# Miniprotein binders against q56419: the designs that were tried, part 167

Target 1, 326 residues: q56419
Amino acid sequence: MEGRTLEEVQEEVFKRHGVLVPKKELEDLAKALEEAGLLLTEKVEARLKEEEEKLKRERPMRLAGLSYPEGEREARAFLEAFRASYPGEGEEARVLLMPHLEPSRVPEVYGAALAALEKTPPPERIYLVGVAHRPLKEKAAALPVPFQTPFGPALPDLPALQALDALLPFELFNTPLAFREEHSLELPLFFLKGRFPEARVLPLLVARRSPELGEALKVVLRDFPGLLVLAVDLSHVGPRFGDTPLTRTLAEEARRRDLGFLERLAEGEPEAALAFLGANPTRIDGVEVVASLLPLLRERKGKVLAHRLDLEAPTLSAVGAGTLVL
Key: E = the ipSAE of ESMFold2; O = the ipSAE of OpenDDE; V2 = 0.75 times the mean of E and O plus 0.25 times the DockQ between their complexes.

## First folded at step 12 (miniprotein)

Design kd5 (at its last look DockQ between E and O 0.94; V2 from the best seeds 0.82)
Fold by OpenDDE base, look of step 13:
Structure kd5 (fold): chain B 326 residues (1-326), chain A 104 residues (1-104)
Amino acid sequence: as target 1 above (326 residues)
Amino acid sequence: SPIEEAKRLIEEAIRLAQEGREEELLEKLKEAIKILIENGASPEEVAEIAFRAAMEFVRRGAPPELILRLIKEVARAAEEAGASRETVQRIAIEAYERIREEVG
């Protein structure tokens, strides 16, 4: 709540957590947090500080045993099953757009990503750009530590991360706590690490469009070549997202926006993709990421491999997911 | 001129570094950058000063990590001196490209 209205917090919590906390509950929570004095009880502050200190060493799994298996054997079987869910063949990717949605919701979309990865020579490094569902101190951030996976730790490319930091007009290594529970990195990383066990990773988060990130990455990618992965979801529609319950009309609009966005990206026209969305009325998650990476997406032709608008029945809401190779 | 003063400052710092007083180089570099930015130097002029400083580190066998750190310190100094984010990034990229061209 640092200077933000309850509506802005609600919208942010919503954008971040996909949970529309009722304004009253936010008021009650804000009041409870106020009455609880937002005392980050010395205990909560101490815990956050302890967690921040731990994040200086590694990022532990948070979704193991929930979204994917913790055990390596079971995790490999999981990958195989997801690959099997996509009946097509992939294409070699230099840029991969893939979802970060709960894998069980869109298995064939992740399967399409795996299919693309099968046709992709093992990269030395993966630039994994996720969406910040928590506030960042800057428009973008990185966490230069190992990320735990069932396949072993995904090790950071420290030289490339340092080069990227040097070319940014802000501190890249900011807001480590934003990475603690960020699923937009963890979920894609499971699939990426499973396919490319030896690849180093640059785990990046974007909170707001940063043209500076794209310009810096353009230079860094020349000297530190690798696979660029955009871990983004597409439309977010329905009550969870402030809309009416999903209707045929709303679903058709979401699909139109998703596919229109992806096709323009596939044509190498990322500016046209952004322009097509306008005010982004269906809340395509990946807009800020794409807007940050324009120099890397221009003139690259590719193919949409998969798309799904997945219904969350309990909330009558839906989230779009897609897989695009460039 | 302030620009010529900044240039003299970094040349002095480099000479001192060559004599084994390298600890002063970074501070003098920051001061030189501040003077340049405050007096309206171009990003290319600032990057040139950064490049000259970096070449002294290269000559001394500094690893790439230290060179990148130097570029980052130049960027910070420019920001602290009131340069725009665009200007800061242009300085950093220009310095990086010049260094890369010389050392591979």
Scores: ipSAE 0.760, ipTM 0.898, lowest interface PAE 0.5, mean pLDDT 90
Fold by ESMFold2-Fast, scan of step 12:
Structure kd5 (fold): chain B 326 residues (1-326), chain A 104 residues (1-104)
Amino acid sequence: as target 1 above (326 residues)
Amino acid sequence: SPIEEAKRLIEEAIRLAQEGREEELLEKLKEAIKILIENGASPEEVAEIAFRAAMEFVRRGAPPELILRLIKEVARAAEEAGASRETVQRIAIEAYERIREEVG
């Protein structure tokens, strides 16, 4: 009703239903709708506060039974099947870049990540950095609670999280609700917890470039050493992402962009990796994660283990996925 | 001087800690940091004062969690006093580094 007078509403009702509604009845209806809107807003706000309060205790599984099995035995078999899908051997990782898209779409890429984890000594903690798919109050956030998995809860590393918070110029634990439905953390965590059941976790989300996060993490990782995991997808191309339908040429360009980006990261040149993307850096999911973590990626050499460009045929779109060890 | 007044507030904070009055302790520490920032103290001067307060608490048997909380409260006080986010982080990192070097 924000753009209409009561007279206009009255006229529209008459034209549609052949009934002239008295202005007082329209005024009463408008007031009732405004009051109902306030009640709906109050109920939504109350439910959000209730959900936020629940997230102070634990983060429940949301994708169990959908993207991975709920039961531990079935989950273990599922994880081993992904490892078996990758014919190569892994390499030890100090930093692991892995995807967060639906695992069944790129099983060999997740298998490569599992191969790398197989060669990596069990870390005391995992710094799991994902991409925020919902707004954050700050550029980055964390949630310091157990994350449920089929392999048991992934426990937070509270001392390391507290140290990280102390070194940031903003509140680290600023948007609990952003973690309620976040596949960029949940899907990699399934694989990480299956391989390193005793490791504590720092679940981190990046929404926008945060150089202050990289500066703080450099200090924290020195005193609280662990495995750094960048849970990011690569090229996003096609109409699903607001662009032209995928062609063979555009797919080849996306593959070259992904591999050029990953190979430069593998040479320990993250600034060169970002520069290589040129005018279209936002087409790679996780650019803001890499840009935030520059101090942790410089001069760290490694290897690209796998890459796939997965086609979403109904939308003529594609998402790139890769596994990189540093 | 403003720095001497801030030192007096920190000495009061340490005394309050010994009495188990933790919230009053934090209030005095925040007041000291606000005075310093508002009077043009350098990030190094603020970090030094935070370091000295933290070391006195370490000497009194304070756990690491309290030290990290003190660093965070100093950062919040500096931001409230108008310090840039770059300055706030620099204060926190410098205080942390000095404490780590001393404690081991």
Scores: ipSAE 0.811, ipTM 0.907, lowest interface PAE 0.6, mean pLDDT 88
Fold by ESMFold2, look of step 13:
Structure kd5 (fold): chain B 326 residues (1-326), chain A 104 residues (1-104)
Amino acid sequence: as target 1 above (326 residues)
Amino acid sequence: SPIEEAKRLIEEAIRLAQEGREEELLEKLKEAIKILIENGASPEEVAEIAFRAAMEFVRRGAPPELILRLIKEVARAAEEAGASRETVQRIAIEAYERIREEVG
């Protein structure tokens, strides 16, 4: 049935087992398998619809007990340990670039983000812009529901989200299921909610660059001021990402591209940062988010606080992460 | 002629807005916007329609959520009439800015 006719299957069975299975019985088997596949598809679709309806009310923690502690007391201690892993001082942020990579892999990079938050007045709201790892129906999406954290629910800023939706030429609330397992929001949110427990959140995902998102956000941020967070990773190199095994040369190129990208962003030159990457040969994750948010990044100067290109030994691959304050 | 018909539909929509008849209003606006877009109306001209209708809702004490929905529906009507996504966004932003300036 692997691209074979029923006659070919029948002939092979006869050759192997000495039994001629009538064509009718093979046709019955094929029909039964098709019907079983249809039933499985219907069950999967029903399950997905149920999950979609649940996501219209709230987004539960998926990584508690895996990437961060589930209990609030332990979660507070976790935050303090991460802050301690970065020995430096932060700087006030109006825009913060931070990773969404597994926190234990880049503790000082998250620690640098915490240091920046210590210098940042508590915002009324946080525009949290992650990278969609599942397809979206549009270039970008939001989910206007509470996101659960060990520190309590991160409540959505519904007026700001509605304003953003009104200013986009597509429906902003378009793909709830894409948020179900989206760590690019959940992991940064843990740190942000821990430091700013009263801030509301605009949980946003970018799948493909959207200049329209940037134009709308420029208006919305003016009227609904808050902290803009780009929750993005940097280079992705090695076999897991389509390269040869990681070499010293590839790792040094990835580091150079990560830092060159961040440094140009820190100069308020986001177009130059994108141009520096060219065809983006090290697959910096943040490109689509930066390309969407150009109006919010131009002429905003700041500082790179931390960077690590972290080795994934089992896959002979590496992922870059950084912390940038603008 | 088409522009005059669009003007009549807009005035009827404004009357419906004054009476709080939201769904009938939206049907008239959709028809008017289609005519305007097909006859080369600028984003600013379409945004003015949203602004005029929104001011009637504001006078009636409508919550901001309804005003934002009106902006979205006008922009959506322009998209359905064939306007580019860039034009649709310009309509929405222009309407938003005009309303914000008037209301604060």
Scores: ipSAE 0.790, ipTM 0.918, lowest interface PAE 0.9, mean pLDDT 91
ESMFold2 (binder alone), alone request of step 12: mean pLDDT 82; pTM 0.776
ESMFold2 (binder alone), look of step 13: mean pLDDT 81; pTM 0.761

Design kd6
Fold by ESMFold2-Fast, scan of step 12:
Order: sequence, then structure tokens, then C-alpha cells
Structure kd6 (fold): chain B 326 residues (1-326), chain A 104 residues (1-104)
Amino acid sequence: as target 1 above (326 residues)
Amino acid sequence: SPIEELKRLIEEAIRLAQEGREEELLEKLKEAIKILIENGASPEEVAEIAFRAAMEFVRRGAPPELILRLVKEVARAAEEAGASRETVQRIAIEAYERIREEVG
């Protein structure tokens, strides 16, 4: 009704349907729609409160039956198929960078991650650092509850999480709802839990660069040693992400930006990796994670095991994914 | 004076720690930390007070969870008193490191 009078609405309905709707009925409809909107808002708020309460106990699977199988036997076969898609050997990882993109789109990249996990001794705990796809009240957050997987629940490392919280200048457990639907944790966790079923987990989300997180993690990792996993995707290019339609030239530019970033991380130079991206603009969602974890990445040399730029055919867009061991 | 009030609060906090009165101890520590921050104490000075309180609880067999809670509550008190987030984290890390060094 804002830029349209009720009379104009009546005229439009008459022209399309041959019916003249009285102004009173249109006014009543507008009021009913406004009232329905308020009721929907109240119901949404009540549902969110219920979901927050549920998240105090556990984090259920959201992508089971969609991105990975629900049953343990089928999940195991699925995981082994991804390993088989990568013909190379892995290397032991102290730090693993892996994607959180839909696994079936980049099976060889996840296969490379599995190869690295195969060479890595089982950790007591995994520091799983993903990217927040929903707002957080602070720069970073964690959720200290079991995360369900087809291989059983990934249990939180409560002592290590409490130590991390104590060393941060903000509340670590600040946004439970951000974890309700978060593929940057759920998809890597499927593979990590499948390979290290006994490892406890610290599920961490980064929304904005938090040097405080890196400083605290450096201390916590010394006293609670474990595998550090950066679950990040690389370049996002094409119209879906605000760029021009993907061409061979633009795809090669994105691939070079991804590889330039990863190779500098592999040289133990995370500041150089960030500076490289500043000089060669791209939409790498891992930037804020790397910027937060600088103290843990400096002077650690490693190897890029895999990289792929995956085409999203309907949008002429692409997302980069890679596996890096440090 | 603020120094005399601080001494009194620290003595009360130590006594409460020795008696195992953890909630009352935390309140006295928070008061002491606020006075320290308001009078320009260094992060190391604040961490020292937190360390001393934590060691009294360690001597009495307090679980690690209570010690970490103490470190967090001291950091919160410093923030409430106007300390920057950089200062708050430095206090927490210094207290934690000193406790870890002593406990092993």
C-alpha cells in the first residue's frame, strides 16, 4: 500500500480478474497480513529459543542424508571413496587446512585431506576452526557440546575449551544459535571423526579476525596438544559472488591467487600470504581465520597436497578448495 | 587510602581461600582487582594477586575448573573496571602461566 492507493489496487484486481474488491476488504486483508507477520515473528522467536535450549545438550546432524550418509557403514564406505579419489600419498599434519565446500564437488581435495590424516598420529583433540556463516556476538565462538556424526558423537574437550575461554578477553560460548546450521564445522568434522573416532573436539567459529584467539590458542595448544584444522574455502568468483561471468582467464587468475596464498602459508609466511591477497584481491573466506591464527602458522613449513577450482555451472561461478599440511 | 583498602581485601581474599569460601573469595578478588586497575596497576601486578589466590585453592585440592574460573572472573573484573581487551587478556595469560609453572 505504500506507493499504491487502495483504489489503484482495486483497479488492478478488476483488470486482471474482473472483480471489484471493496476498500474495506483490502484494508482487512492488509491488517490480516500484518497480524500474520507479527504472529510469524513470535513463532520464529519461540522456535529460536527452543533451539538454543536444545543446543545446551547436543548439536544434531543437519546434513546427514544430504551431504553424507546417515548410517555408519554407508558413511565409512563414503569416506573411503573420497580417499580413493586422491592418488597421492599424504604427509603428517600438525596443522591441516581443508575445505568445507560440498564434498562431492571436490572429492580429490577431501581425499588429499584424508591422506594427510592417514599419515598423522591420532590426536587426543582436534581444534576445528571454521568460518561463521551467521553473525556472532564476538569475533569468535565455540559450542561446548557433543556434535553428532554417523560415526557417533564428537565429544567436546571441556578442559581445553575452558582454558581457552579463560585466556580470552570475551565470552567464548557467546552465540549457540550460530552453530545450529554450520557446514564449515559439520562437513570437515564428518571426515575428521571418521578417521579419529576417539579424538575430542574444540569446535571454533571465526567471524572477524581475532588476534586474541591466536594468542590464547598458542598457550592452550602447548598444554593441550592436538591437531589444528582450518576448515576454509578459497576463491569465490563469478556472478553469484558479485563478479563477472567466469572465463578461462578469470578461472586461471583465481587458481593463481589460491595457490599463491597456500604456497606462502606452506613457506611458513602467513603475513606474506595475507599481503599477497591484498595485492591480488579475491573472496577467500579463510582470510579472517589465517589472520586470527598467525602465531600458530608462522615458521611452519609444509606442502600443498591438492587444489581445485570447482565450477558452479548454473551461475558461471566457481569456488576454490585446497588441502595444505603444515 | 586505596592501598590500605587493597591490602585489607587481599588479606580477606587469602583468608576466604584458606576457608574454602570460593564465592566470597571471588567477590573480594573482584573488588581488589577493580581498585588495582583504577590505580594504574600493571597486568603483571593484577596477575600476581590472581596467582596467589589460585595457589591457596590448589593447596586445598581445588579442581582445575575452579582455578580457570578464577582466572576468568579476575579478567572480567578488570574489564568492568575499564581495562582494555589487550590488558584483560594479558592479565589472564600471565596468571595462567604463573599457575601452570607452579603446578607443573
Scores: ipSAE 0.768, ipTM 0.892, lowest interface PAE 0.9, mean pLDDT 88
ESMFold2 (binder alone), alone request of step 12: mean pLDDT 81; pTM 0.762

Design kd7
Fold by ESMFold2-Fast, scan of step 12:
Structure kd7 (fold): chain B 326 residues (1-326), chain A 104 residues (1-104)
Amino acid sequence: as target 1 above (326 residues)
Amino acid sequence: SPLEEAKRAIEEAIRLAQEGREEELLEKLKEAIKILIENGASPEEVAEIAFRAAMEFVRRGAPPELILRLVKEVARAAEEAGASRETVQRIAIEAYERIREEVG
């Protein structure tokens, strides 16, 4: 480690492999490698190359047995239980906004999404747009491989993905390792695959607003029609997210921001929705996705089916979740 | 002039496309695109070249995958020549739309 900081090692690993390694893991490995006379980057890079090669073939389940059942029969019963948690009837969706928060925390919200999917004719493909929880080499990325689910593999729509790549000013398939552990795709995909087992998928991640993505998707969706899914959570409030402990006032403010944002989207006014968030847009992880997809959301009216602010009592924090059909 | 050089490179590229010589076509397209971008060509002018080359492959029964690859390679060549990301995307979309209108 001659003159190299852990931050420099983290940056080098990210640039080569698109993975941000946790600092404690890097510190523990660095100590072991110092004693062995090895460079930290060599050991970490070898491991990341192996994982990247695996992702060229398929994306395995990471949350099976934790967030949803591994077995198909048990997974089906689990999905039906979420549908039963929502007493209402759905609305047909051309665009669906749904959460990627742990499903057991907001069952009625996922139930509302399932109700909307029941009213929606089976699409040939699903454009599944999640939020990158790890840095991407570009503003957005996709992974063109089968994603494993308890209902069988969700197959990539290769022609539509290739068309999307051709219309973007950057390489779409730029950060495979960012998809290895990405719950914003895996959790919504569980529900989408359970409802539409024959649909192919375009698994997309947004890290920063990309108007280029929206412009390209507008063209691709015309020629490759499908269901557009925005898999985003809403307000993040409390000490876990850099705020003071949750109070009734802060919770009411978060609910107001969430609903005001969703209702403006439902009126077909995504720019107004972004403006409504004012000075605190970074507290809603969906803002970068909505800002990227403006051409697909303008003048498209719909309905908010469900909203919940889920409380994390141990941390005095909360995360908002909602279901919106357009 | 640089524009006359670009015109000759484009004519050569189209001839190579007619002969099915993909690798040599891409080399000549990159040469033409570099000259055009350096001399302020519009995205529409660059897209026209991509469209003409793509239509030769369509006439030969090339699959959509090859046509999309050609559009992407033209866009990459424009980026390598110093075009902005906005210009690169405009070239790709315009070429795609023209091909779509002709092929259906």
Scores: ipSAE 0.800, ipTM 0.901, lowest interface PAE 0.6, mean pLDDT 87
ESMFold2 (binder alone), alone request of step 12: mean pLDDT 77; pTM 0.711

Design kd8
Fold by ESMFold2-Fast, scan of step 12:
Structure kd8 (fold): chain B 326 residues (1-326), chain A 104 residues (1-104)
Amino acid sequence: as target 1 above (326 residues)
Amino acid sequence: SPIEEAKRLIEEIIRLAQEGREEELLEKLKEGIKILIENGASPEEVAEIAFRAAMEFVRRGAPPELILRLVKEVARAAEEAGASRETVQRIAIEAYERIREEVG
């Protein structure tokens, strides 16, 4: 009973209903409820421990058959269709910003990312930085296991992950369960594994800005060079995200905000990009990732290949998505 | 003095490395680092000790995995001794950089 004594409960029942419940009966009920709560807690904890144990071996697909095809042949055709959705040519990327929004909603944006990957030499490893949609024990986390895809498992780069862990002031592998259902890693990984099947991966999640992650990654990337991928969505506007209903004017403002942010990143000015967003930066989930990775983004010039503000008419809401190469 | 305590710790680490006692070496290193930090050793001084310990392992053919483990255990020891997370990371990065420069 949340802050109430048995005597207070007994007194309240008497005052409201004129019935005196014997203290022993209330004690027996409280004990039974407490025991049932403890048993439920133990059962939940045992189940979570089992799921965590499974994640020590591999991270299974969760969105296969939903967001992308489960079969390798169908998955390859799906990837090719997304590339075909972008009519432009790619640019070589050392850093790639791409969305993690449902791919079917912004096919041209994912197509632009694929075009950039076509121009990029196969990296030995990919630093895949997504956004945590579940709480982490620390500001950032990684999971050092194979991630299953329709193209086979994306293998972890264990030496690079160990180096990264050694340079962080916290345990990098701190929240395995946060990776059980995480589309900000799974959806970009589908595209990255399809294009670079031999590349190893560092699957990283950012929950809150972690300058420590950026400082460590700067050192690790120098010694373990690879492709840095920021898997982030842009503006989140409308009631679905705790905002006012979308109007044509607000949609136009969101598009300009997204492009202004991306263009400043393309000029190698990530601090200016963050400042441009101004107050309420939480409306773009990429803010926490960019703020964490400042040392990796400064003085890197590039190009915005695509941008789309995807509108959900039923909810009067929209999510921005873009592809940026640096 | 912190420098004399550091020298003594390095000598113990060398002996344990020669005897192939890796787990005891890591434990001795952690204990010594906690004492040094509690006595006001700078991040640079702690990083130097970690570097010297790592170089003894490198000299004896230790794999990179053990060297990285050493750096992490030093960072954990510093945190347990009450060092701020900023200080802990500075120690780890400085030790790593010195090891990398020497090893290549």
Scores: ipSAE 0.809, ipTM 0.905, lowest interface PAE 0.7, mean pLDDT 88
ESMFold2 (binder alone), alone request of step 12: mean pLDDT 77; pTM 0.714

Design nd10
Fold by ESMFold2-Fast, scan of step 12:
Structure nd10 (fold): chain B 326 residues (1-326), chain A 109 residues (1-109)
Amino acid sequence: as target 1 above (326 residues)
Amino acid sequence: SDVEQVLRELIELSRRGDFEKMKEVAKKLVEVAKKENDPEAAFEALIMLGDIYRELGDPDEAIEWYYKAAKLLARISELARRLGDEELFRRAWEIAIKAYDAAREALEG
């Protein structure tokens, strides 16, 4: 009924059913629908406020029992199985790029990340930068609460988060609801907490490129040193992502695009990596993260440990994943 | 202006070493400076509050005010970036880092 008159509704009903509904009945129906809509809106708003209040205390697990085991023992065995999926040795990381898609789809890529973490000395804190899959009020956000994991809660580094907030031109602790269901933080955090159980975390989401975030993080890392983790997936191709069905040619283009991007990052040339993607357009969700963190990625050389383009045959789609140490 | 009036009061209290009253007046200065769109006066008031709390032996409160000063300059630097004023961006960002450094020194010192 939105935007339609009662007369127009009467004509529509007459055309479809050959019956002229009395104006009084249509008026009563319109009023009932409006009242029901208002009540539904109030219930939705009340529910959202309740969920926001819960997020002030902690961020509960959402993917436990689905993407990883809920119990600590089973979670530990699961993590060890992923490490075993990667036959190589890792390298020490000061910056780690790892995926955030479903781990079971790319076990060797997560295994490579675990191998790198095994060679990395335990950090006091982890700067975990993911991608916002829900709108943020600002370009970036953080949630300064414990994140639950099967290995115990990942505690926030409150002093470092407050220091970061002080150097940003916006309120960092915005949009708590965006963190309620956010796999780009939850899935990497499972692996990071399993390897570094004592490390505190700065859980950060990027929605749009924020050069001010990278500039602020460069200053904060000087006083609060830690491991920087970019939790990003690579190419998104096919109908599942609003694109044409995959062919062998398009899959090979996606692989070359992913590797060209990662290799340029490994050379310490993040601007060249972004320019390469601009010339070879694709839906890489990590673009906004890399563009935001340029000051932290320049002149930092490293190595691509693993890459895979995971094919979803039923949807003729694919998602790229990689592990890069810098 | 109201800012000038409050600044004169704050200077007089500073000569007397009355840090408790200076704290109250400096908080009022921040609000008046915001109302009159005087970011320099607001910045000076925030730094002054940080210094006063350090003198009173409250480094945790001092850090809060220094961080507020840093954020004000971060906001100015972002405005400069949007306007294409590279020199203002550089100066504002350098001052933001100095306010941040003052906060870190207050914690350590």
Scores: ipSAE 0.618, ipTM 0.848, lowest interface PAE 1.9, mean pLDDT 88
ESMFold2 (binder alone), alone request of step 12: mean pLDDT 75; pTM 0.678

Design nd11
Fold by ESMFold2-Fast, scan of step 12:
Structure nd11 (fold): chain B 326 residues (1-326), chain A 111 residues (1-111)
Amino acid sequence: as target 1 above (326 residues)
Amino acid sequence: SDVEQVLRELEELSRRGDFEKMKEVAKKLKEVAKKENDPEAAFEALIMLGDIYRELGDPDEAIEYYYKLAKLLARISEKARRLGDEELFRRAWELAIKAYDAARELLEKTK
C-alpha cells in the first residue's frame, strides 16, 4: 500500500515535466493500471495452477548444472570427489543428519555423509526430512511423485506416505508448490539417490514444530523400516539472516552452538540439544525438525563426523553444516 | 447421551442385518463423536463401518475407512493436546494406532 492520491501524482508530473495532466486522464490511467494489475494477477494465478498440475506427475530437477552435474557420468564423478574430500571412515547410520547447504561450500561435510552411507546397508526407503523455505498450509507436507535426479527418478513410497497421512491430524499432501524449488530436499536427495539407487523416498518438509509428525513417523517406521535423514543446516549468522556482520566472536559462538547441539543429539538427548540452544534456537533451521522428531531421536547414540561454519564473504554471513550419525 | 443412543441403534440394526441403515447411523455417530471429541465413540462407529465393508468382501473400502478412522482419532488427539488434556490425547492416539493396525493387517492379507 503506497497511500498516494491522484492529486499528488498530478502535482509530481507538473513539477517534473511542466505539464498539468487533467484529473480525468490520471483517473483513466489509474483505471487502466488497475485493470492491468488484475489481468497480471489472473495470469500469475493461472501459471501457478499450471505448475501445481505439473507437480502432480513429477518433480523436475531445478539445480542440475548449478549445484551438481546434469549427466549421470559426471554426477558419479562428483560424488567420488566429495567422498575423497573426507579423510575419515564413516559409521553405519540408522539416522543421518546432513546439510542442504550448497555442496561445493562444505565438501568435507558432504563427504562425511557419503562415508556414512558407504557403511550403511541399502534401505528399502528413505525418510528425507527437509526444511520448508516457502510457506506451507500446515506444519509439514509431502509430495507423492517421482523426484528427478541425474541417477534417474527417486520414486515415492506411496503405501508408506498414505500410512503416514492416515496418522496425521492434517492433510499431508497440502502444498505441492512448496516443493517446486526446495533445495533442502533436492541437494541431499542427489547424494542419497547416487548411493542408494533402488531406495524409494518419502520427501517431507517441516515448516513449524510438529510433534504429531514424529509420533506418526515412529508408528510408520515400525511397518515401513528405512533410513531417516534430517536434511538441516545449522547456525545462520550475519546480515543475510537479520544479524550483525560476522565477527570472530559471533563465529565462535555459532561454532559452539552447532557443536553443542550435535554432541547432545549424539548422546541420544534431543531435548537437551534443544535446551542447549537457549533463547535463540531459531538461528539453527534444524531446531524445528529435531523438535518434530523427538520420539525417533531419544536414546539413540551416535557420532559427529564433521562440522564446518562456511563464510559467505559477499554478505559477511555464515551457515553451519554438520554430519551426524545416530 | 447422544453417543449411547446412537450406539444402541447400531446394535439393533446389526441384529437385523440392515447394513445400509447401519452405514447411515455409523456416519451420524462419527459426527457426534467429532463434535464431542469422543474417541471411543468415533472408533466404534468407523471400525463397525470398516467391518461391514470387510464382510461384503471389499477390502479396499475397509482399508480406506480404517485409515479415515485413524486420521479422525489423530485429529481428536491433537485437539486434546492443545487443550492440555493429556489423558484424552493418549486414549485417542492409542485408538488411532489400533485403527491404523487394522488397516495394515487387512492390507497384508490382501497383498
Scores: ipSAE 0.706, ipTM 0.818, lowest interface PAE 0.9, mean pLDDT 86
ESMFold2 (binder alone), alone request of step 12: mean pLDDT 73; pTM 0.576

